# Designs tried in a protein design chat: VHH binders against q9y6x5. Part 490

Target 1, 379 residues: q9y6x5
Amino acid sequence: LPPKLLLVSFDGFRADYLKNYEFPHLQNFIKEGVLVEHVKNVFITKTFPNHYSIVTGLYEESHGIVANSMYDAVTKKHFSDSNDKDPFWWNEAVPIWVTNQLQENRSSAAAMWPGTDVPIHDTISSYFMNYNSSVSFEERLNNITMWLNNSNPPVTFATLYWEEPDASGHKYGPEDKENMSRVLKKIDDLIGDLVQRLKMLGLWENLNVIITSDHGMTQCSQDRLINLDSCIDHSYYTLIDLSPVAAILPKINRTEVYNKLKNCSPHMNVYLKEDIPNRFYYQHNDRIQPIILVADEGWTIVLNESSQKLGDHGYDNSLPSMHPFLAAHGPAFHKGYKHSTINIVDIYPMMCHILGLKPHPNNGTFGHTKCLLVDQWCI
Short names: E, the ipSAE of ESMFold2; O, the ipSAE of OpenDDE; V2, 0.75 times the mean of E and O plus 0.25 times the DockQ between their complexes.

## First folded at step 24 (VHH)

Design un6 (framework vhh_8dlx_2; at its last look DockQ between E and O 0.89; V2 from the best seeds 0.80)
Fold by ESMFold2, look of step 24:
Structure un6 (fold): chain B 379 residues (1-379), chain A 121 residues (1-121)
Amino acid sequence: as target 1 above (379 residues)
Amino acid sequence: EVQLVESGGGVVQPGRSLRLSCAASGFTFSRYAMHWVRQAPGKGLEWIGNIYEDDETYYNPSLKSLVTISRDDSTNTLYLQMNSLRAEDTAIYYCARNIWGEARTSKFDYWGKGTLVTVSS
């Protein structure tokens, strides 16, 4: 019977929420498993890019999902959450569920992880739910556990995605202790329900479970706005993405657009594509626009309007506020071990190891995660 | 002040066509992607499609052959043409303004009040 893995994401779960709020169910999960206190994610620290980095082990420039909003000038294709199903966008990498289900006698299942309802390399997850935010966590969990128990060939890799605490983090801001405490308690209850369901179905002892997230959240303010329209006329460029990393496609000479923007705000860095810092690994893809604008933490780029968000993410991936956590439990994992940090791209080769899959070329380092695993020597 | 006002709803017989309009004001309409969404009684929101500033359109696959989205930047107006209407198309129809870079959360920053379409014999 092959090893089984369930990968769970709670979107926008900032690592330090674990220290600042109470999670009795998640803490019990961690006590019987492992915790990575900070996962350094990939730049830009947005939902689609980081979820794809988890399952491919690749930087955004290498897997091609470089933002939540993209434009390809050659094909004139647009990408957004509303129109994310064209395999064109996803085919620059091979996610783990594709590799898994192409093995003999293996299937993959998915409850709404970004990309799992797309036929990537002509291969869609063996069992999946089309994305629908109205579907409850309970229904997502019911489908996943049914597929884990009742499929032939067996489901050996499954994913489950939930929109919180990201949605509430945007609405209230991460510093709103009253509202975020309520939201995070509900998430802890969902984790309790997940564990209870797995125990009642006889899955808990032999299923490896990873609970992680794609990014954190930082506080925004009406006092921290960068008005792009005050610095440059909108006719000089096409806006591909806005905040906190704006993607600028010049309509006039690129150097002229750069010069109009470079002194726009002391709270924003303006990069020509070739000048994007190497530590971002965010340069070598045609989907990355000729100019990007990177706001400082907590600053919002706007178009001569107020902002409706009180929390946001997408900032520099060196910022602790952008980092999620990772917790894991199951036969592959130690019990009671805590680790300080890994890179988000390291999750993919670890998952491939657990499942006995040969990883595709990737940016992860297996050695960074070996201390989490019972079959590895930790140095 | 950003405003979106839908019009053109009403009662229509099955098999007929209907064109909805959305009048936009208070922003530079021509630089924004715009969306149509609908909500049938007792149901969740259903995305119909969008149109980008370069007139490229994307549609919900289940509706693709039944609807057409267009825009007129000279009049700041978004259109939804619906053909071969069915009872299942009874809903409140909304236009909405795109927000860049959101995923799986709030995707639109401004909505119209909606216009009711009732498909009934």
Scores: ipSAE 0.821, ipTM 0.922, lowest interface PAE 0.8, mean pLDDT 94
Fold by OpenDDE, look of step 24:
Structure un6 (fold): chain B 379 residues (1-379), chain A 121 residues (1-121)
Amino acid sequence: as target 1 above (379 residues)
Amino acid sequence: EVQLVESGGGVVQPGRSLRLSCAASGFTFSRYAMHWVRQAPGKGLEWIGNIYEDDETYYNPSLKSLVTISRDDSTNTLYLQMNSLRAEDTAIYYCARNIWGEARTSKFDYWGKGTLVTVSS
């Protein structure tokens, strides 16, 4: 039987939630599989960019999804959650579901994973759901598992996406133990439902399942705000993205805009595009604006209107608060093995290996995940 | 205080056209992208479309042929032109202000109270 892989993402599941909260279902999942405690994600640490990095193995500058909000100055196109359906934004890379879909006797399925409801390189998953936040996890799970079980050609790669605990993290902040406990319990219950469903269908023993996330969450406060309007007149620039990494498109001389912003706050670094730190791998793409502002952890960039978010993400990808986890179970994975850290781009070559796919050029290192796999030597 | 007020709703016969307005106040309207969304009875929120600061527009593919979004920054007003209305277009229509950089959740930071559009013969 050809290998099968289900990739599941719980948006905004911070790695240390596993240490600070109880997850009986997830812990059982881990006990019978593997855990990577920390996954270093890509900069910026946002939903669309990191989800696309997982399935392409590329840094954001390479796959072209450089933010949740983007602007292309040449075509004058905008990208956002509301208008993410133009292949123009996604075609700078080839995600794994497309690679898989193009193989003989294989098909891909997707339940609301970013980019899966868009034809990329003129290819779309044989089975997919258009994104709709109102659709329950149960319905998404039912569709995915049905496709995994009954499709012809067989579904060999599937993705499943859920919006929590990100939404709640934004609302309550990650330090709200009472509310976050409730939210995370629900997430654990959903994992329980997933496992139960797979067992009921007889898929559990033969299906490889990866449960991961795109980013963490840091605590924000009304006492930690950076007001751009106090530093520069809004007529001098167009805002493409705001917090915690602002993308600035100058309407006047770039240098003048830079000079007005460079000392705006001691808790914000201002970079010309060419001066963005190399470690971010966030420079070599035309979709990155001429000036970016990077707030310190826990600081929020605002305009004259204040933000109501108590948690946020998108900060420096070296911050532990921004890191998700990865757990996996199935024939390809060891049982009861824990690993400290991998890079999020390392997931792609691993998945390709599991599925027997030739990976496209990527930034991942297969060697980082060898210890997770039963068919590899772990030195 | 940020305020969005929708108007122009009412009862209309099938096949007719209707233009909704959204009056914005309490913020610099011209620097924000704006959205229209609707909620039909017993259904969830449906995104209709948006318009950016540079007047670029994007629409729900299912509605693209039936709607046009525009804005007048001089009057701080957002518009939704709807043509060839059907019974299924019956809903409360909302205008909402865009929030930058958010995905899947919290797409908007401010909403109007909505205006009811009823399409019936």
Scores: ipSAE 0.714, ipTM 0.880, lowest interface PAE 0.8, mean pLDDT 95
ESMFold2 (binder alone), look of step 24: mean pLDDT 83; pTM 0.837

Design un7 (framework vhh_8dlx_2; at its last look DockQ between E and O 0.05; V2 from the best seeds 0.00; counts 0 for: pae O 10.5 > 2, placed apart)
Fold by ESMFold2, look of step 24:
Structure un7 (fold): chain B 379 residues (1-379), chain A 121 residues (1-121)
Amino acid sequence: as target 1 above (379 residues)
Amino acid sequence: EVQLVESGGGVVQPGRSLRLSCAASGFTFSRYAMHWVRQAPGKGLEWIGNIYEDDETYYNPSLKSLVTISRDDSTNTLYLQMNSLRAEDTAIYYCARSIWGEARTSKFDYWGKGTLVTVSS
């Protein structure tokens, strides 16, 4: 019988929230399982790219979801959260739920993980919810647990996505202790509900559960704005994405656009595509625009207007403020083990191992996660 | 100061057409993707569709055959053409401006006050 795995994401859960706030339910989950204190995510540290990196084991340049906002100049296609259903965008990789459900006598289920309501390579998750932010965590959890418990062929891989604490992190900023404490307490209660539901349904002892996130959150301020319009006339380029990583499609010679931007602010790095640092693994995809602008931590690129952002993410993936955590519990995992760091792309080959799947070519390293697993000698 | 003002709502008979307008000011309208969203009485928000700066449009699949979104950058105006109206299309209709690069969170930084469309009788 193949083992079962539930992958859960709480969007924007910064790793150090665990140290700075109280999480009785999550801490109990960790105590009986494993913790990875920091997960180094992929650049751009945005929601769609990092959720797809988790389930493909690939850097963004390799899986093709390179930002939350993308444009293809050849086809004139646009991608955004409002318009994310065209398989064109997703088809450069094969996510784990597709691989899983193509095995004999296996199904996959999804409650709103990015991409699970898209037919990728003509294959959509066996059971899924169309994305709708108005659907409560309780309803998402009820659907997932029903599918895990009652499906034929059985669901062996399931995903569950929740928008917090990302939504509140943007609204209040991570330094707002009063509001973030309230938000994070609600999230801990949801984790308690998840565990209790799994116990009540008889799933807890034989289901592997990963609780993780895609990125963190940094504090923004009206004192840290970069006014792009003061440096370059908007008629010289098409803006594909703005902040904190702007994607610039020149309308004139790109060297001329670069020269107008290169000294715009000491708090912003300007890269021609070929000069993007190799450590970003963010160069070899046509969806990456000819010029990108990368704001320093906590800085916001604006178009000659005030920013409404109090918290943001998308910055350099070396920044600790951009890193999430990973916790896991289940028969595949040790109990009471803490690990310092892994790369977010390492999660995919670990999940494939747990499920007995052959991973597609990917950027993860199984050896980085061996110490989390009971069937591996860590030495 | 960013401002969005909808107009053209009112009472309309089933099967008829209606054109809504959204007047935009306080920003460079031609650079932004713009959206229409509606809220029926007692229900949540429903995305209708959007239009990008290059006039490419995308629609909620359930509404695709019934609506057309257009823009006039010379007058900073967004339009929603609705055809073959039904009683279930009764709602407050809002125009909204995209926040750049957001996903799965609040997508819009500015909303109009809305215009009521009532399809009856």
Scores: ipSAE 0.743, ipTM 0.893, lowest interface PAE 1.1, mean pLDDT 93
Fold by OpenDDE, look of step 24:
Structure un7 (fold): chain B 379 residues (1-379), chain A 121 residues (1-121)
Amino acid sequence: as target 1 above (379 residues)
Amino acid sequence: EVQLVESGGGVVQPGRSLRLSCAASGFTFSRYAMHWVRQAPGKGLEWIGNIYEDDETYYNPSLKSLVTISRDDSTNTLYLQMNSLRAEDTAIYYCARSIWGEARTSKFDYWGKGTLVTVSS
């Protein structure tokens, strides 16, 4: 039988949640599979960019989804959650579901994973759901598992996306033990439902399942705000993205805008595009604006009004608070193995290996995941 | 195309109530937190409050007792109920959409054109 892989993302599942909260179902999943404790994600640490990095193996500058909100100065196009269906934004890379879908006797399925409801390189998954936050996990799970079980050509790669615990993390902050315990318990129960459903359908033993996330969450506060209006008049620039990494499009001389912002706050770094640190791999794309502002961990960039969020993400990708985890189970994976860390871009070549796909050029390192796989030597 | 259209504004006497509406189109309304903001003549923008996807609401403490925000996802409509209006409440009232994925923030990507509320005797 051809190998099958289900990729599941719980948005904003911070890695250390596993240490600080109880997850009976997830722990059982891990016990019978593998765990990567920390996954270093890509900068900026936002939803669309990181989810696309997982399925392309590319840094944001390479795959072209450089933020949740983007602007292209040449075409004058905008990208946002409400405007994400233009292939223009996605076609700078080839996601794994497209690669898989183009193979003979294979098909792909998707339940609301970013980019899956868009024809990329003129290809869309044979089965997909349009994004709707109101659709329950159960319904998403039912569709995905039905497609995995009954499709012809068979679904060999599927994605499943869920918005929690990100939404709650923003609302309550990751340090709210009471509320986050409740939220994370629900997540664990959903994992239980997933496992149970797979077992009931007879898929559990033969299906490879990866459970991961795109980013973590850091605690924010009303006491840690950076008000840009205190530093520069809004008429001097267009804001493309705000916090914690602001994308600035100057309406006046770039240098003047830079000079007004460079000392705005001791808790914010201001970069000209050419001066963005190399370690971010966030420079070589036209969709990156001329100036970016990067707030320190836990600081929020605001305009005029204060933010009410108690948690946020998007910060420096070296921060542990921004890191998700990866757990996996199935024929391709060891049982009871734990690994310390990988890069999020490493997931793509691993998935390609599992599925027998030739990977497109990517930034991942297959060697980083060899210890997770039963058919590889772990040196 | 994303559109937000405010309505319900006008001239009202002090002490009266007024209900504003914001009609949303061009996006999945239920996915987004929505906000009310106002701007009085000669003053800056003032945040009034918001409502999240799960109908949880937050208000400016200075206005909390006087305003109620609600939404109807079936009709893609946002509401602002204002009670006991004062002269100081004269302003252009705007509805705004939060950016998805960052819904629980004060980040807005779309605004309506606003509706004028004038409170005068």
Scores: ipSAE 0.006, ipTM 0.277, lowest interface PAE 10.5, mean pLDDT 93
ESMFold2 (binder alone), look of step 24: mean pLDDT 82; pTM 0.833

Design un8 (framework vhh_8dlx_2; at its last look DockQ between E and O 0.87; V2 from the best seeds 0.79)
Fold by OpenDDE, look of step 24:
Structure un8 (fold): chain B 379 residues (1-379), chain A 121 residues (1-121)
Amino acid sequence: as target 1 above (379 residues)
Amino acid sequence: EVQLVESGGGVVQPGRSLRLSCAASGFTFSRYAMHWVRQAPGKGLEWIGNIYEDDETYYNPSLKSLVTISRDDSTNTLYLQMNSLRAEDTAIYYCARHIWGEARTGKFDYWGKGTLVTVSS
């Protein structure tokens, strides 16, 4: 039987939630599989960029999804969650579901994973759901598992996406133990439902399942705001993205805009595009604006307004609070093995290996995940 | 205080056109992208489209042929032109202010109270 892989993302599941909260279903999943405790994600630490990095193995500058909100100055196109369906934004890379879909006797399925409802390189998954936040996890799960079980050609790669605990993290903040406990319990229950469904359908023993996330969450406060309007007149620039990494498109001389912003706050670094730190791998793309502002952890950039968010993400990808986890179960994975850290781009070559796909050029290192796999030597 | 007030709703016959307005106040309207969304009875929220600061527009593919979004920054007003209305277009229509950098959740930070459009023969 050809290998099958289900990739599941719980948006905004911070790695240390596993240490601070109880997850009986997820722990059972881990006990019978593998755990990577911390996954270093890509900068910026946002939903669309990191989800695309998972399935391409590329840094954001390479795959072209450089933020949740983007602007291309040449075409004058905008990208956001509301208008993410233009292949123009996604075609700078080839995601794994496309690679898989183009193989003989294989098909891909997707339940609301970013980019899966868009034809990329003129290819779309044979089975997919248009994004709709109102659709329950159960319905998404039912569709995915049905496709995994009954499709012809067989679905060999599937993705499943859920918006929590990100939404709640934003609302309550990650330090709200009472509310986050409730939210995380629900997530664990959903994992239980997933496992149960797979067992009921006879898929559990033969299906490889990866449960991961795109980013973490840090605590924000009304006392930690950076007001851009106090530093520069809004007529001097167009805002493309705001917090915690602002993307600035100057309407006047770039240097003048930079000079007005460079000392705006001691809790914000201001970079000209060419001066963005190399470690971010966030420079070599035209979709990155001429000036970016990077707030310190827990600080929020605002436009003369208060922020309603008590938690946020998008900060420096070296911060532990921004890191998700990865758990996996199935024939390809060891049982009861824990690993400390991998890079999020390492997931792609691993998935390609599991599925027997030739990976496109990527930034991942297959060697980082060898210890997770039963068919590899772990030195 | 940020305020969005929709108007122009009412009862219309099928095939007719209707133009909705959204009056914005309490913020610099011209620096924000704006959205229209609707909710039909018993259904979830449906995104209609948006317009950016530079007047670039994007639409729900299912509605693109039937709607046009525009804005007048001098009057802080957002518009939704709807043509060839059908019974299925019956809904409460909302204008909402764009929030930067969000995905899947938290797309908007402010909403109007909505205006009801009823398409009935």
Scores: ipSAE 0.717, ipTM 0.881, lowest interface PAE 0.8, mean pLDDT 95
Fold by ESMFold2, look of step 24:
Structure un8 (fold): chain B 379 residues (1-379), chain A 121 residues (1-121)
Amino acid sequence: as target 1 above (379 residues)
Amino acid sequence: EVQLVESGGGVVQPGRSLRLSCAASGFTFSRYAMHWVRQAPGKGLEWIGNIYEDDETYYNPSLKSLVTISRDDSTNTLYLQMNSLRAEDTAIYYCARHIWGEARTGKFDYWGKGTLVTVSS
């Protein structure tokens, strides 16, 4: 049987939720597999960029999905969650499902992972669901398992995306123990259902399963607002993205816009593109705007309005609150092993190794994940 | 206070045209992308399309030949022109304000109450 991999994301699953809440089913999964306690994700710590980094092994500047909201001034194209299907945005990289299904006798399947319903390099996932948030986890799982069991050529790479705990994290904030306990218990039940379904269908012993996330979540407050309209008139710039990393396209001289913003708040860093810290790897793409504003953790940039968010993400990727976890189980992985940290870009070369694929050039380091794998000499 | 108020709904014969309006107040309309969304009886929400602050428009592919979205920043008004209406276009039509940087679950921060369009022969 060719090696098979299922990649699962629970959006916005902050790493320390695992320590601070009860997950009997996920803990059983970890006990018989591996855990990486912190995954250092890519800046900005947003959904589309980090999901694409997982499947390409690239920093955002290199794969071109640099935010959930983007603008290209030459073509006048906009990117957002409502209009995310133009291949123009995705074609600066080759995600793993494209590489996989172009191999002889292989297919890929997808249940709503960002980008899998887009024909990237004229290639869309062999089996896929168009994104629809109303589709239950059960239906997503049913389609994925049907494709894993019943396809010719066989599905060797599959991915499954779920919107929680991100949606509830925004609504309640990570510090709301009562509501987040309820939300996270539901997610643990879904993980239990996933494992049980794989066992019932005879997939569990020979399928490698990665459960991970794209980012964490930090607490927000009405006491921590940065009112951009108090610092600069809206006629001086076009706003491409707002919070917590604002993307500013000047309408007047860039230096004048920068000077109006630089002292706006002590809780916000203002960067000319050339001054963005090198550790962000967030500079060398035309989709990154000439000025970005980076709010401090828990601060929200607003346009003379109150904020409705109680939790948010997108902040500096050095912040532990922005980090997800990774758990994995299957024939490629050790059992009962814990690892402290990897970079999110390291997941891609590890997955390529498991699947026997030649990775495209990428920013990951296979050595960072080799101790998770049974076929590697560790230490 | 941000408010969005749809109008122009009603009963219309198949094959006819209808123009919906959305009056916006309580914010600087000209800086926001705006959306139209509908919900047919017994169905989930269906995105129709949007218009950005620079008048660039995007449409649901299944509807793009039937609808046109426009805006008038001087009157803070969003429009939906619908042509060649069919019974399946019967729905409540909502306007909604775009939210920057959200994905998957938090697309809009403010919604109108909706206006009912009924297409009956």
Scores: ipSAE 0.803, ipTM 0.916, lowest interface PAE 0.9, mean pLDDT 94
ESMFold2 (binder alone), look of step 24: mean pLDDT 82; pTM 0.831

